# Miniprotein binders against MMACHC-like protein (cblc-1): the designs that were tried, part 22

Target 1, 261 residues: MMACHC-like protein (cblc-1), of Caenorhabditis elegans (q7z144)
Amino acid sequence: EMSHAESIKRVVDQKLSSHEGFESHMFKIGSYNEAVGESSPFALPYDDSTMALLILSTPDMFDVAFRKWVVQKTMDFGSFDEVCEMVSSPIQSFLEDRLEIMSEKLRKVEENFEILHDYSMTPQRRPKILMQTCGHVAGAAFYYQPCHFQEDGVTWPPAGRMGPNLKFIGLSLHPIYGGHFAFRSVLIFPNVKIPEFCEKEPRPILTASEDVRTALEKFNYNWKDSGFRDFGNPTRRYSTTQMEFFGRPVAERWEVLRPWV
Below, E stands for the ipSAE of ESMFold2; O stands for the ipSAE of OpenDDE; V2 stands for 0.75 times the mean of E and O plus 0.25 times the DockQ between their complexes.

## First folded at step 11 (miniprotein)

Design j0 (from k17 with M77L A84M; at its last look DockQ between E and O 0.95; V2 from the best seeds 0.71)
Fold by OpenDDE base, look of step 11:
Structure j0 (fold): chain B 261 residues (1-261), chain A 85 residues (1-85)
Amino acid sequence: as target 1 above (261 residues)
Amino acid sequence: SDEKVNRLAQRIEELLEKVYELSNKIAELGDPFLLLMIWELMEAIEDLATLVHELSKNGNPDAINQIETAFQEIEELLNELADMI
């Protein structure tokens, strides 16, 4: 069973390689369900030993893999302007293409799998899966939750821009990339059981409670400046081009990519 | 009054539509950290809907001020997110 799980992971890692800006992290559905609570609306209806793979993107996803895709699409369509007209959602279209290519190869090894995206919703308009919890459980990125950094006699978080009816959101930091990464998808394999698998412990990047509070405050109150991404002293960051791309309105994003072609 | 509750319920539906439209646009952008803000807004709107439902049952006047404050906070964050798209 572990050998089959490893063969699945190898196929995923070959098609979504680290060199192209992807990581995959294995975990058990039971470990996720324990973390969210078995009675939670976010609990997944699979056996506790069911294999899952979390897929995240690194900075190289944009600067290497997505860049290659944009260049190829420009060649296929004949001009950059034609690509801009035909492709309204470049990052999504790119990820869909990459996941489809991966899926075609994966089906040859394991036919039965489900893909959940970070944007996947239930009919009740709730997330189908909590990606930050998956990242923590899989040991991919440490999830800093506000409830774990409360101090007795200290009112924190301060009453700020997020009013009393808006929850203070937790932050995940990658051990290499800090906040310069993104959770993308989870693959679930109902027929693959890994009962003996033990997930890696997530590495705490921030050790001082004050640093954690500062990071969470920057994420919740100042998310627009992207300064929260630099916590934990990341060794690799989003490029200037990538930061500019994500910092612009949707209608202006394609112009950031024009120098690539 | 029943009319006030109905108006609040309609405003909740309008907020849900805006959040849904914004969620689709954010998904298209490929920045997952913004999606976390959308999930929080959806939860806040659900909580607000619960408060409005309770108001319809008990008529508690203190709940009205809480509901109005919640609407303002949600609308402010929605506008801040919409400015990024």
Scores: ipSAE 0.521, ipTM 0.807, lowest interface PAE 1.3, mean pLDDT 90
Fold by ESMFold2, look of step 11:
Structure j0 (fold): chain B 261 residues (1-261), chain A 85 residues (1-85)
Amino acid sequence: as target 1 above (261 residues)
Amino acid sequence: SDEKVNRLAQRIEELLEKVYELSNKIAELGDPFLLLMIWELMEAIEDLATLVHELSKNGNPDAINQIETAFQEIEELLNELADMI
């Protein structure tokens, strides 16, 4: 039962460790389906007690694990310039390599699982899974939804770039990292049932409704400057190098990493 | 008219192609917060396609104004996201 689920989580945590900037958070598919609604097109066709693991990355993913990977690729190819030429999508390539290694080890413990990514799409071009909902139900990151912050006598959201035909988007904030984290993948284990498992309640980093509205406005109207990530004054943040990497055009990003080698 | 509806449908198809290509490039950057904007764009385009179908049935002139406003808003966000590439 739960012993098997904990063994699975242990293997995942060994291969995607907290020291290397990963977290895994267990939840039941039924908790996710309840949150999205059983008739929602986003509901997943698994038993309510089906085990799932949410994988997210923290700032150390870039500063520790990805850095090691870039150094190793430089050694493997013989030069940094060769890596830049051969690897067009460095973060995606790194994550694919890491997930492959994890999957090989995991199959020795549980052969039947599926991986859904943050970017996974249905044929209708909808996300296969709602990562922000997963974060909330697993207790990993509080998901602030605009519908929960409407109040009588307050006109919100204010008129702006998002018009009536683009919905105001909710925001997930991690209790330690604020917006300095990223949902990566969900592992689903159809043959592993955890009916007795009780998910942790997500801890909100923002406590006042007006602070939430301000954060949501920042995300929806000014997301390019990354200021939304700092709401709640998180105690750990993306490094200057990671912020510089994300803030530059794709053609310039590799050059940010040159001091690593 | 059927001619107007056909032009709008063609414009929607072109927009879907652009958003899909952009979604792949955004995913490669490794910052999933940007994908949330892509998901909203795709939902908005689905809603827009519904409005165009209602225009073909009912011919409501107010729907034409809403459709053009929706195109403009969607294209502005799409262009803003494209600047991140």
Scores: ipSAE 0.748, ipTM 0.875, lowest interface PAE 1.0, mean pLDDT 89
ESMFold2 (binder alone), look of step 11: mean pLDDT 82; pTM 0.760

Design j1 (at its last look DockQ between E and O 0.92; V2 from the best seeds 0.70)
Fold by ESMFold2, look of step 11:
Structure j1 (fold): chain B 261 residues (1-261), chain A 87 residues (1-87)
Amino acid sequence: as target 1 above (261 residues)
Amino acid sequence: SDEKVNRLAQRIEELLEKVYELSNKIAELGDPFLLLMIWELMEAIEDLATLVHELSKNGNPDAINQIETAFQEIEELLNELADMIGE
């Protein structure tokens, strides 16, 4: 029932709030399975009307929620240096802690759910779930696929830049944040059916085919400088601290955060 | 020859291990746009394994050039990902 689904979403949004840099977007597993293809190895083994919530993060996840977590860990461990020594994977640790807090609250209203992550793999080491497809189906972020932006009489992508053995991959851009966001998890609720739910259509930040092709080239050919995130001129972006953190080697990243404490 | 096919198969297994290890480190960073590159690498390595398997059965010398080009492209992307995160 939709009333129960809305109660679930409310609990998730209370613990993964927009002010702390999270969004949740409801969709039906059937809509995802249709998009990937019912015979696809990426199709999920749930009824078509099964409720799912896509979780993504926005820039405030790092600047607000993660910052508070780092400060609290510094208090708990006694010093920033001790946190650095004890926590090797700060973003992953923060997200695991936050998801556990959310899950404890969520179990009080719905005990049966599964969490799939952006990094989750099948035994065959394939992604368990295609996050960009989830984003599009749920109306959260438009998924720009190269096959939809071919033009008659135009060779694209340019010959010789992408060999036949590496595929030119598509890119999701958020309507507000461009590429300054991240897909995190999908919650699946096997006992919650929403057959009459209609997903929102994704709103594209880029509408001209030339702009899309340029963004896809930037992502596929020059992803290291993060310039692909700025396509569409998003008004809210990752902070300079977050960009510095992601742009440094792993061993140097903790030091970026020292001014927070 | 069978020795050449065995060497290619060993290189593929080394690539799979490296990509898997790198995928865990990239997941820990918390920027999943980089995981999209990992998924492409894994698919490309699977396709490469298929080419090497067909070489062992059919012995096409043109396939050797295709296989070596695929190794070069895969290794370049893998090394760029590793360099960016300091591995």
Scores: ipSAE 0.730, ipTM 0.866, lowest interface PAE 1.1, mean pLDDT 89
Fold by OpenDDE base, look of step 11:
Structure j1 (fold): chain B 261 residues (1-261), chain A 87 residues (1-87)
Amino acid sequence: as target 1 above (261 residues)
Amino acid sequence: SDEKVNRLAQRIEELLEKVYELSNKIAELGDPFLLLMIWELMEAIEDLATLVHELSKNGNPDAINQIETAFQEIEELLNELADMIGE
């Protein structure tokens, strides 16, 4: 069973390679369900030993893989302007194409799997899965939750910009990339059991409670400046082009990519 | 009054529609950290809907101020997100 799980992961890692800005991290559904609570609306209806793979993107997803995709699409459509007109959601279309190619190869090894995306919603308009929890459980990125960094006698988080009806959101930081990464999808394999598998522990990058509080405040109150991404002293960051792309309104994003073609 | 509750319910439906539209656009952008804000907004709107439903049952005037404050907070964050994505 572990050999089959490893074969699945190998296929995923071949099609979504680290060189192209992807990582996959294996975990058990039971570990996730324990973290969210088995009675939680976010608990997944699979056996505890069921194999899952978390897929995240690194900075190279944009600067290497997505760039190659944009260039290829420009060649296929004949001009950059035609691509801009035909493709309204470049990052989504790119990810869908990459996941499709991966899925075609994966089906040859294991036919029964589901893909949940970070944007996947239930009919009740709730997330189907909590990606930050998956990242923590899989040991991919440490999830800093506000509830774990409260100090006695200190009122934190401060009452302010996020009103009392808006919860203070936790932050995941990658050991290499800090906040310069993104959770993308989880693959679930109902027929693959990995009961003997033990997830790696997520590495805490921020050790001082004050640093964690500062990071969480930057994320919740100043998310627009993207300064929260630089916590944990990342060795690799989003490029200037990538930061500019994500910093612009949707209608202006394609123009950032024009120099690639 | 029933009219006030109905108006609040209508405003909630409008907020849900806006958040849903914004969620689709944010998903298209490919920045998952913004989705976390959307999930928080959806939860806040659900809580607000619960408050409005309770108001319809008990008529508690103190709940009205809480409801209006919640609307303002949700709308403010929605507008900030919309501005960032160019809507």
Scores: ipSAE 0.521, ipTM 0.805, lowest interface PAE 1.3, mean pLDDT 90
ESMFold2 (binder alone), look of step 11: mean pLDDT 82; pTM 0.772

Design j2 (at its last look DockQ between E and O 0.14; V2 from the best seeds 0.00; counts 0 for: pae O 3.1 > 1.5, pTM O .579 < .8, other shape alone 9.005 > 2.5, SAP 71.474 > 70, placed apart)
Fold by ESMFold2, look of step 11:
Structure j2 (fold): chain B 261 residues (1-261), chain A 83 residues (1-83)
Amino acid sequence: as target 1 above (261 residues)
Amino acid sequence: SDEKVNRLAQRIEELLEKVYELSNKIAELGDPFLLLMIWELMEAIEDLATLVHELSKNGNPDAINQIETAFQEIEELLNELAD
């Protein structure tokens, strides 16, 4: 029921709040299955009206929530140097902690749910769920697909390492943050049906086909410089600290955070 | 032909192991946009395995050139992601 679905979303939003850099977006599994194709290996085995919540992160996840977590870990372990020695995967550890806190509260409202992550894979080493498709059907972030931007008389994409054996990859851009966001998880509620729910259409930050093709080229050929994230001139971006943290070798990443403590 | 097919199959398994290890490192970094590249790489490796299987059945000379081109493209992207 919609009232129960709204109660579930309220708990998730309380524990993974917008002020701490999270968004949740409701969608029906049927909308996702239609988009990937009912016979697709990526279709999910749930009733079309099954409730799902897409969780994504915004820049404040790092700057607010993760920062608080690092400070707290420093106090818990006694020093920043001890945290550096004990925690090898800080972002992953932080997210696991936050999802567990959310899950404990959520179980009091709805016991039966599943979590699929951006990194979850099948034994065939394929993604368990297509996050960019989820983002689009939920109305969270417009998914720009290369096949929709072919134009007669124009050779595109340009020749390069994206030859016949590597496909040109589509790109999701958030209407506020551009590429300064990340799909994190999908919660699936097999016992919660929302047949009357209508997903919002995603708001495109890019509307001109030429801008889209340029963004896709930037992502596929120059992703290391992160320039693809700035298409659409988003007003909110990853902080310099976050960009430095993710740009450093593993051995040096913790030192980027030392000014926080 | 059988010996060449076995060597190609071994290279594919080594690529899959490298991609899997890299996927774990990328997941730890917390930037899922890079996982999109991993998913494409895994798909390309599966397509490559199909080409090697067809080589085993048919012995088609043109298949060897297609296979070497695919290895080159896959290895270039893999090395770029590893950096």
Scores: ipSAE 0.608, ipTM 0.822, lowest interface PAE 1.5, mean pLDDT 87
Fold by OpenDDE base, look of step 11:
Structure j2 (fold): chain B 261 residues (1-261), chain A 83 residues (1-83)
Amino acid sequence: as target 1 above (261 residues)
Amino acid sequence: SDEKVNRLAQRIEELLEKVYELSNKIAELGDPFLLLMIWELMEAIEDLATLVHELSKNGNPDAINQIETAFQEIEELLNELAD
């Protein structure tokens, strides 16, 4: 059973390689369900020993793999402006293409799997899965939740900055990349059981509560400056182009890529 | 009546701006927790829609059309985020 799970992971890691800016992290659905609560609307309807793989992107996903994709699409469409017109979400379309290629190879090893994306919604417009929780459970990135860093007698986080209906949200930090990464998808394998598998514990990158609060404040209030990403002393970071791309409104992002072609 | 509709329109514009900001964060982080925030915004929008429906019974058709247009724009933005 573990040998089959390892073979699945190997196929995924070959098609979504570290050199192309991807990581995969294995976890049990039961470990996720325990973290969100079994009665939670986010609990997944699989056996506790069911194998899952979290896929995240590193800085090289953008600067290497996505760049190659943009160049290829520009050649296929004949001009950069035509690509901009036809592709509204370049990162999403790139990831879909890469996941499709991966899926074709994966089906030869294990036919029965589901893919949940970071944007996957239920018919009730709820997230199908909580990626930060998956990252924490899989030991990929430590998830800092605001509720764990409240001090008695101190009103934190400051009220009102996000507006009345916006929650102050948690932040995940990767042990190598700090905040210079993103969760992308989870693969679930209903027929693959890994009951003996033990997930790695996520490494706490920030140890001081003050540093955690500062990181969370920067992420919630000033995310556009990308300053939250530098917490935990990352050894590899997003390029200036990548930071500019994600710092712009969606409609203005293509213009950042024009120098690539 | 007209004052309530204007307040609703303003609140919808504020929600649209927030949804747009959240959309950018989601695209960057791939975090469904941000989708929870969008879902809460959607619930707030649905509440606003219900209020507008109640106000529509009392008579300004132009205000209703503006609010319906704003809702359609929000739904389109949310669909773009979900796709």
Scores: ipSAE 0.029, ipTM 0.461, lowest interface PAE 3.1, mean pLDDT 84
ESMFold2 (binder alone), look of step 11: mean pLDDT 75; pTM 0.639

Design j3 (from j0 with E3K Q10K T50K H53K E54K S56A N58R N60D D62K N65R; at its last look DockQ between E and O 0.11; V2 from the best seeds 0.00; counts 0 for: pae O 4.0 > 1.5, pTM O .549 < .8, other shape alone 8.75 > 2.5, SAP 72.726 > 70, placed apart)
Fold by OpenDDE base, look of step 11:
Structure j3 (fold): chain B 261 residues (1-261), chain A 85 residues (1-85)
Amino acid sequence: as target 1 above (261 residues)
Amino acid sequence: SDKKVNRLAKRIEELLEKVYELSNKIAELGDPFLLLMIWELMEAIEDLAKLVKKLAKRGDPKAIRQIETAFQEIEELLNELADMI
């Protein structure tokens, strides 16, 4: 069973390589379900020993792999403006193309799998899966939740800044990349059981509660400046182009890529 | 009254701006929890829409058109968000 799980992971890591800006992290669905709560609307209807793989992107996904894809698409469509018109979500379309290529190879090893994306929604517009929880459970990135960093007698986070119905959200920090990464997808393998597998513990990057609160405040209130990403002293970071791309409204993002072609 | 309609219009604009911000955050982090926040915002916007439609039935035709335009923009944005998600 573990040898088959390792073979699956090897195929994924070959097609979504670290050189192309991807990482995969294995976990059990039961470990995720325990973390979200078995009665949670986010609990997944698989056996506790069911194998899953979390896929995340590193800085090189954008600056290397996505850049190559944009250049190739521009050649295929004949102009950059045609690509901008035909492709509304360039990162999504790129990830779909990469996941499809991966899936074609993966089906030769294991035919039965589900892909949940970061954007995968239920008909009720709820997330199908909590990616930050997967990242924590898989030991990929430490998830700093606001509820764990409250101080007695201090009202934190400050009420009303996000608005009355907007939640102050947690932040995941990668041990190498800090906040210069993103969760992308989870692969679930219903027929693959890994009962003896033990996930890695997520490494805490921030140890002082004050640093965690500061990081969470920057992420919730000032995310556009990308300053939250630099917490934990990342050794590799998003390029200026990548930070500018994500800092812009979706409709303005293509113009950031025009200098690539 | 015109003041209530204007206050609602402003609140809708503020909600739209937050939906845009959340959309951008989702694209960056890949956190479905942000999608929940967008959904909560969408519900809040829809509720505001219903309130504004109720108020508009009593209000200035110009304020009604501004609100209808803002709702159409919200619906388009929400559809774009839903297509991106």
Scores: ipSAE 0.029, ipTM 0.479, lowest interface PAE 4.0, mean pLDDT 83
Fold by ESMFold2, look of step 11:
Structure j3 (fold): chain B 261 residues (1-261), chain A 85 residues (1-85)
Amino acid sequence: as target 1 above (261 residues)
Amino acid sequence: SDKKVNRLAKRIEELLEKVYELSNKIAELGDPFLLLMIWELMEAIEDLAKLVKKLAKRGDPKAIRQIETAFQEIEELLNELADMI
């Protein structure tokens, strides 16, 4: 079944290519379930050897793939202004379109698969899957958890907006992109078993505990300025256009893209 | 005591709906790091709901202050996230 698993990954990589700002990372559901805890409400009801693929995006997703999609939509609708009127959620719409194209091709190789998104919720309005845990077990992005960086006899984290009633949130950093990436989806293949597959070890971009604690504080207390993304001096970053797009109010975001057309 | 618990429960219901509506808008931004804050807010509000049911029935003034502090902290983060919309 490893040959089949590799064929599946090749199809996904063909349609969600690294050139277009995507990465796929294979892992076993069992590795994820072990990490969250077998009795955890976040454990997934699949055999431990079940194949999964984590999909994440890199800066080129916006600069290359999304840009092409915006240009194509402008041609399809006849004008940029019409696209703006018809598409209220451009990033989400683009990702849904791309995922459907990938899914059509993938069904020719393996019909039975599930897709979970970063925003997917259970009926209880909880995340269906913990993306940062997936990133770590798949070897894609090291997940820095606050509990691993506490020191005996020293209280950390320091007081801030995250008071005693809000838990300090862990941070995933990509070994190349730092925080200039995004977890997007997990594909789960219930009929594909990969018991002998060994996931790659996640490579930490931050090695010193003090640097990790500073990054976690930046994320939890000052996330609005996006400075947390730069920890580890990543070699590639979001473009100025992408940063402007994220920084504008929703109603103004389309205007950032007008120079593309 | 019973009226106070009902008022707090209604306030929590309203808060959950606000966070849920915000979560949809935040998801549309296409930056999943912000959704991590949403998940923490939802969890914190659920924990607050449990605390309200357990502690407010006792009528303990210290428990009531603890509950109000939790509301303030949750509302502050919610407002910070709402500023991104």
Scores: ipSAE 0.762, ipTM 0.880, lowest interface PAE 0.9, mean pLDDT 89
ESMFold2 (binder alone), look of step 11: mean pLDDT 81; pTM 0.758

Design j4 (at its last look DockQ between E and O 0.92; V2 from the best seeds 0.71)
Fold by ESMFold2, look of step 11:
Structure j4 (fold): chain B 261 residues (1-261), chain A 84 residues (1-84)
Amino acid sequence: as target 1 above (261 residues)
Amino acid sequence: SDEKVNRLAQRIEELLEKVYELSNKIAELGDPFLLLMIWELMEAIEDLATLVHELSKGDPDAINQIETAFQEIEELLNELADMI
């Protein structure tokens, strides 16, 4: 089963490569279910040894793969202005195209799999899967949870607009990229069992509790300036183009990309 | 009392529709950190619906909590809407 699991991961890594700003991280559904709680509404209805792959993106997804996609779409449609008119959601459209190409090749190796996205919802409008938990159990990105940083004699979190009615939100930071990454998808393989697989522990980019509290405060109270992404002084970061892209209203985002063509 | 509870319930339904529409637009942006805020808003609105239910049972402490919750939820919702 492990040799088959490695073949699956190899196909995924070939089509969503590290050079193009993707990472895949293997984990067992049972490890995820244990972390969310076996009775949790977020627990997934698969055998504990079921193989899963977490897909995340790094800065090169935008700078290399997405850039190539925009250039190719411009050639296909004949002009940048036509692409802007035809494609309202460029990042989502790009990712859908890449996942389709990956899925076509993956079906030749394993036909039975499911894809859950960061945005996937249940009928009750709750996330189908907790991506930050996946990141932690797969060893991909340490998930800093506020409840683990409350201490005797320390008043925290400080009083602010995140009051009794809006809970303080936890933050995942990548050991290399800090907050300059994104969870994208989880592939689940119901017919592939990996009971012997042991997930790596996530490497924390922040180790001091006060640094963690400061990062969580930055995220919860001042997320708009993206400063939370820089905690831990990550060695690789989103480019200025990607930061400009995220910093503009949706209607203005295409113009950030015009210099690419 | 019943009329007040009905108006609060209607206001909650309006918030749910706004957050749902916002969630769809935010998903298109491709930055999952913003979706974390959406998930928290959804949870907070469910808690607010519980407070409105407590008001319908005659719990007078619920009214102060309800107004505070609306203010906090609406502030975050508006901040997220500015990113669209």
Scores: ipSAE 0.721, ipTM 0.861, lowest interface PAE 1.0, mean pLDDT 89
Fold by OpenDDE base, look of step 11:
Structure j4 (fold): chain B 261 residues (1-261), chain A 84 residues (1-84)
Amino acid sequence: as target 1 above (261 residues)
Amino acid sequence: SDEKVNRLAQRIEELLEKVYELSNKIAELGDPFLLLMIWELMEAIEDLATLVHELSKGDPDAINQIETAFQEIEELLNELADMI
């Protein structure tokens, strides 16, 4: 069973390689269900030993893999302007293409799997899965939750932009990339059981409670400046081009990529 | 009054539509950290719908909470919309 799980992960890692800006992290559905609570609306209806793979993107996903994709599409369509007209959602279309290619290879090893995306919703308009919890459980990135950094007799978080009716959101930080990464998808393998598998413990990059509070405040109140991404002293960051791309309105994003072609 | 509750219910539906449209756009952008803000807005709107339902049952303390909640949700929604 572990040998089969490892073969699945190997196929995923070959098609979504670290050199192209992807990581995969294995975890048990039971470990996720324990973290969200078994009675939670976010609990997944699989056996506790069911294999899952979290897929995240690193800075190289944009600067290497997506760049190659944009160049290839420009060649296929004949001009950059034609690509801009035909492809409204470049990052989504790129990720769909990469996941399709991966899925075609994966089906040869294991036919029965489900893909959940970070944007996947239930009919009740709830997330199908909590990606930050998956990242923590899989040991991919430490999830700093506000509830774990409250002190008795101290009013925190401070009253601010989120107000009393908006929850103060937790932040995940990657041990290499800080906030310069993204959770993308989870693959679930109903027929693959890994009961003996033990997940890696997530590494706490921020150790001082004050630093964690500062990071969470930056994320919740100042998310527009992207300064929250630099916590934990990341060794690799989004490029200037990538930061500019994500910082622009949708209609202006293609122009950031024009120098690539 | 029933008319006030109906008007508040309509405003909630309009907020849900806006958040849904914004969620699709954010998904297209490929920045998952913004999606966390969308999930928070959806939860806040659900809580607001609960408060409106309590108001329909005659809880007078709900009125000020409802208006404050609307303002907070609309402010964050507008800030997210400006980035897209």
Scores: ipSAE 0.552, ipTM 0.818, lowest interface PAE 1.2, mean pLDDT 90
ESMFold2 (binder alone), look of step 11: mean pLDDT 83; pTM 0.775

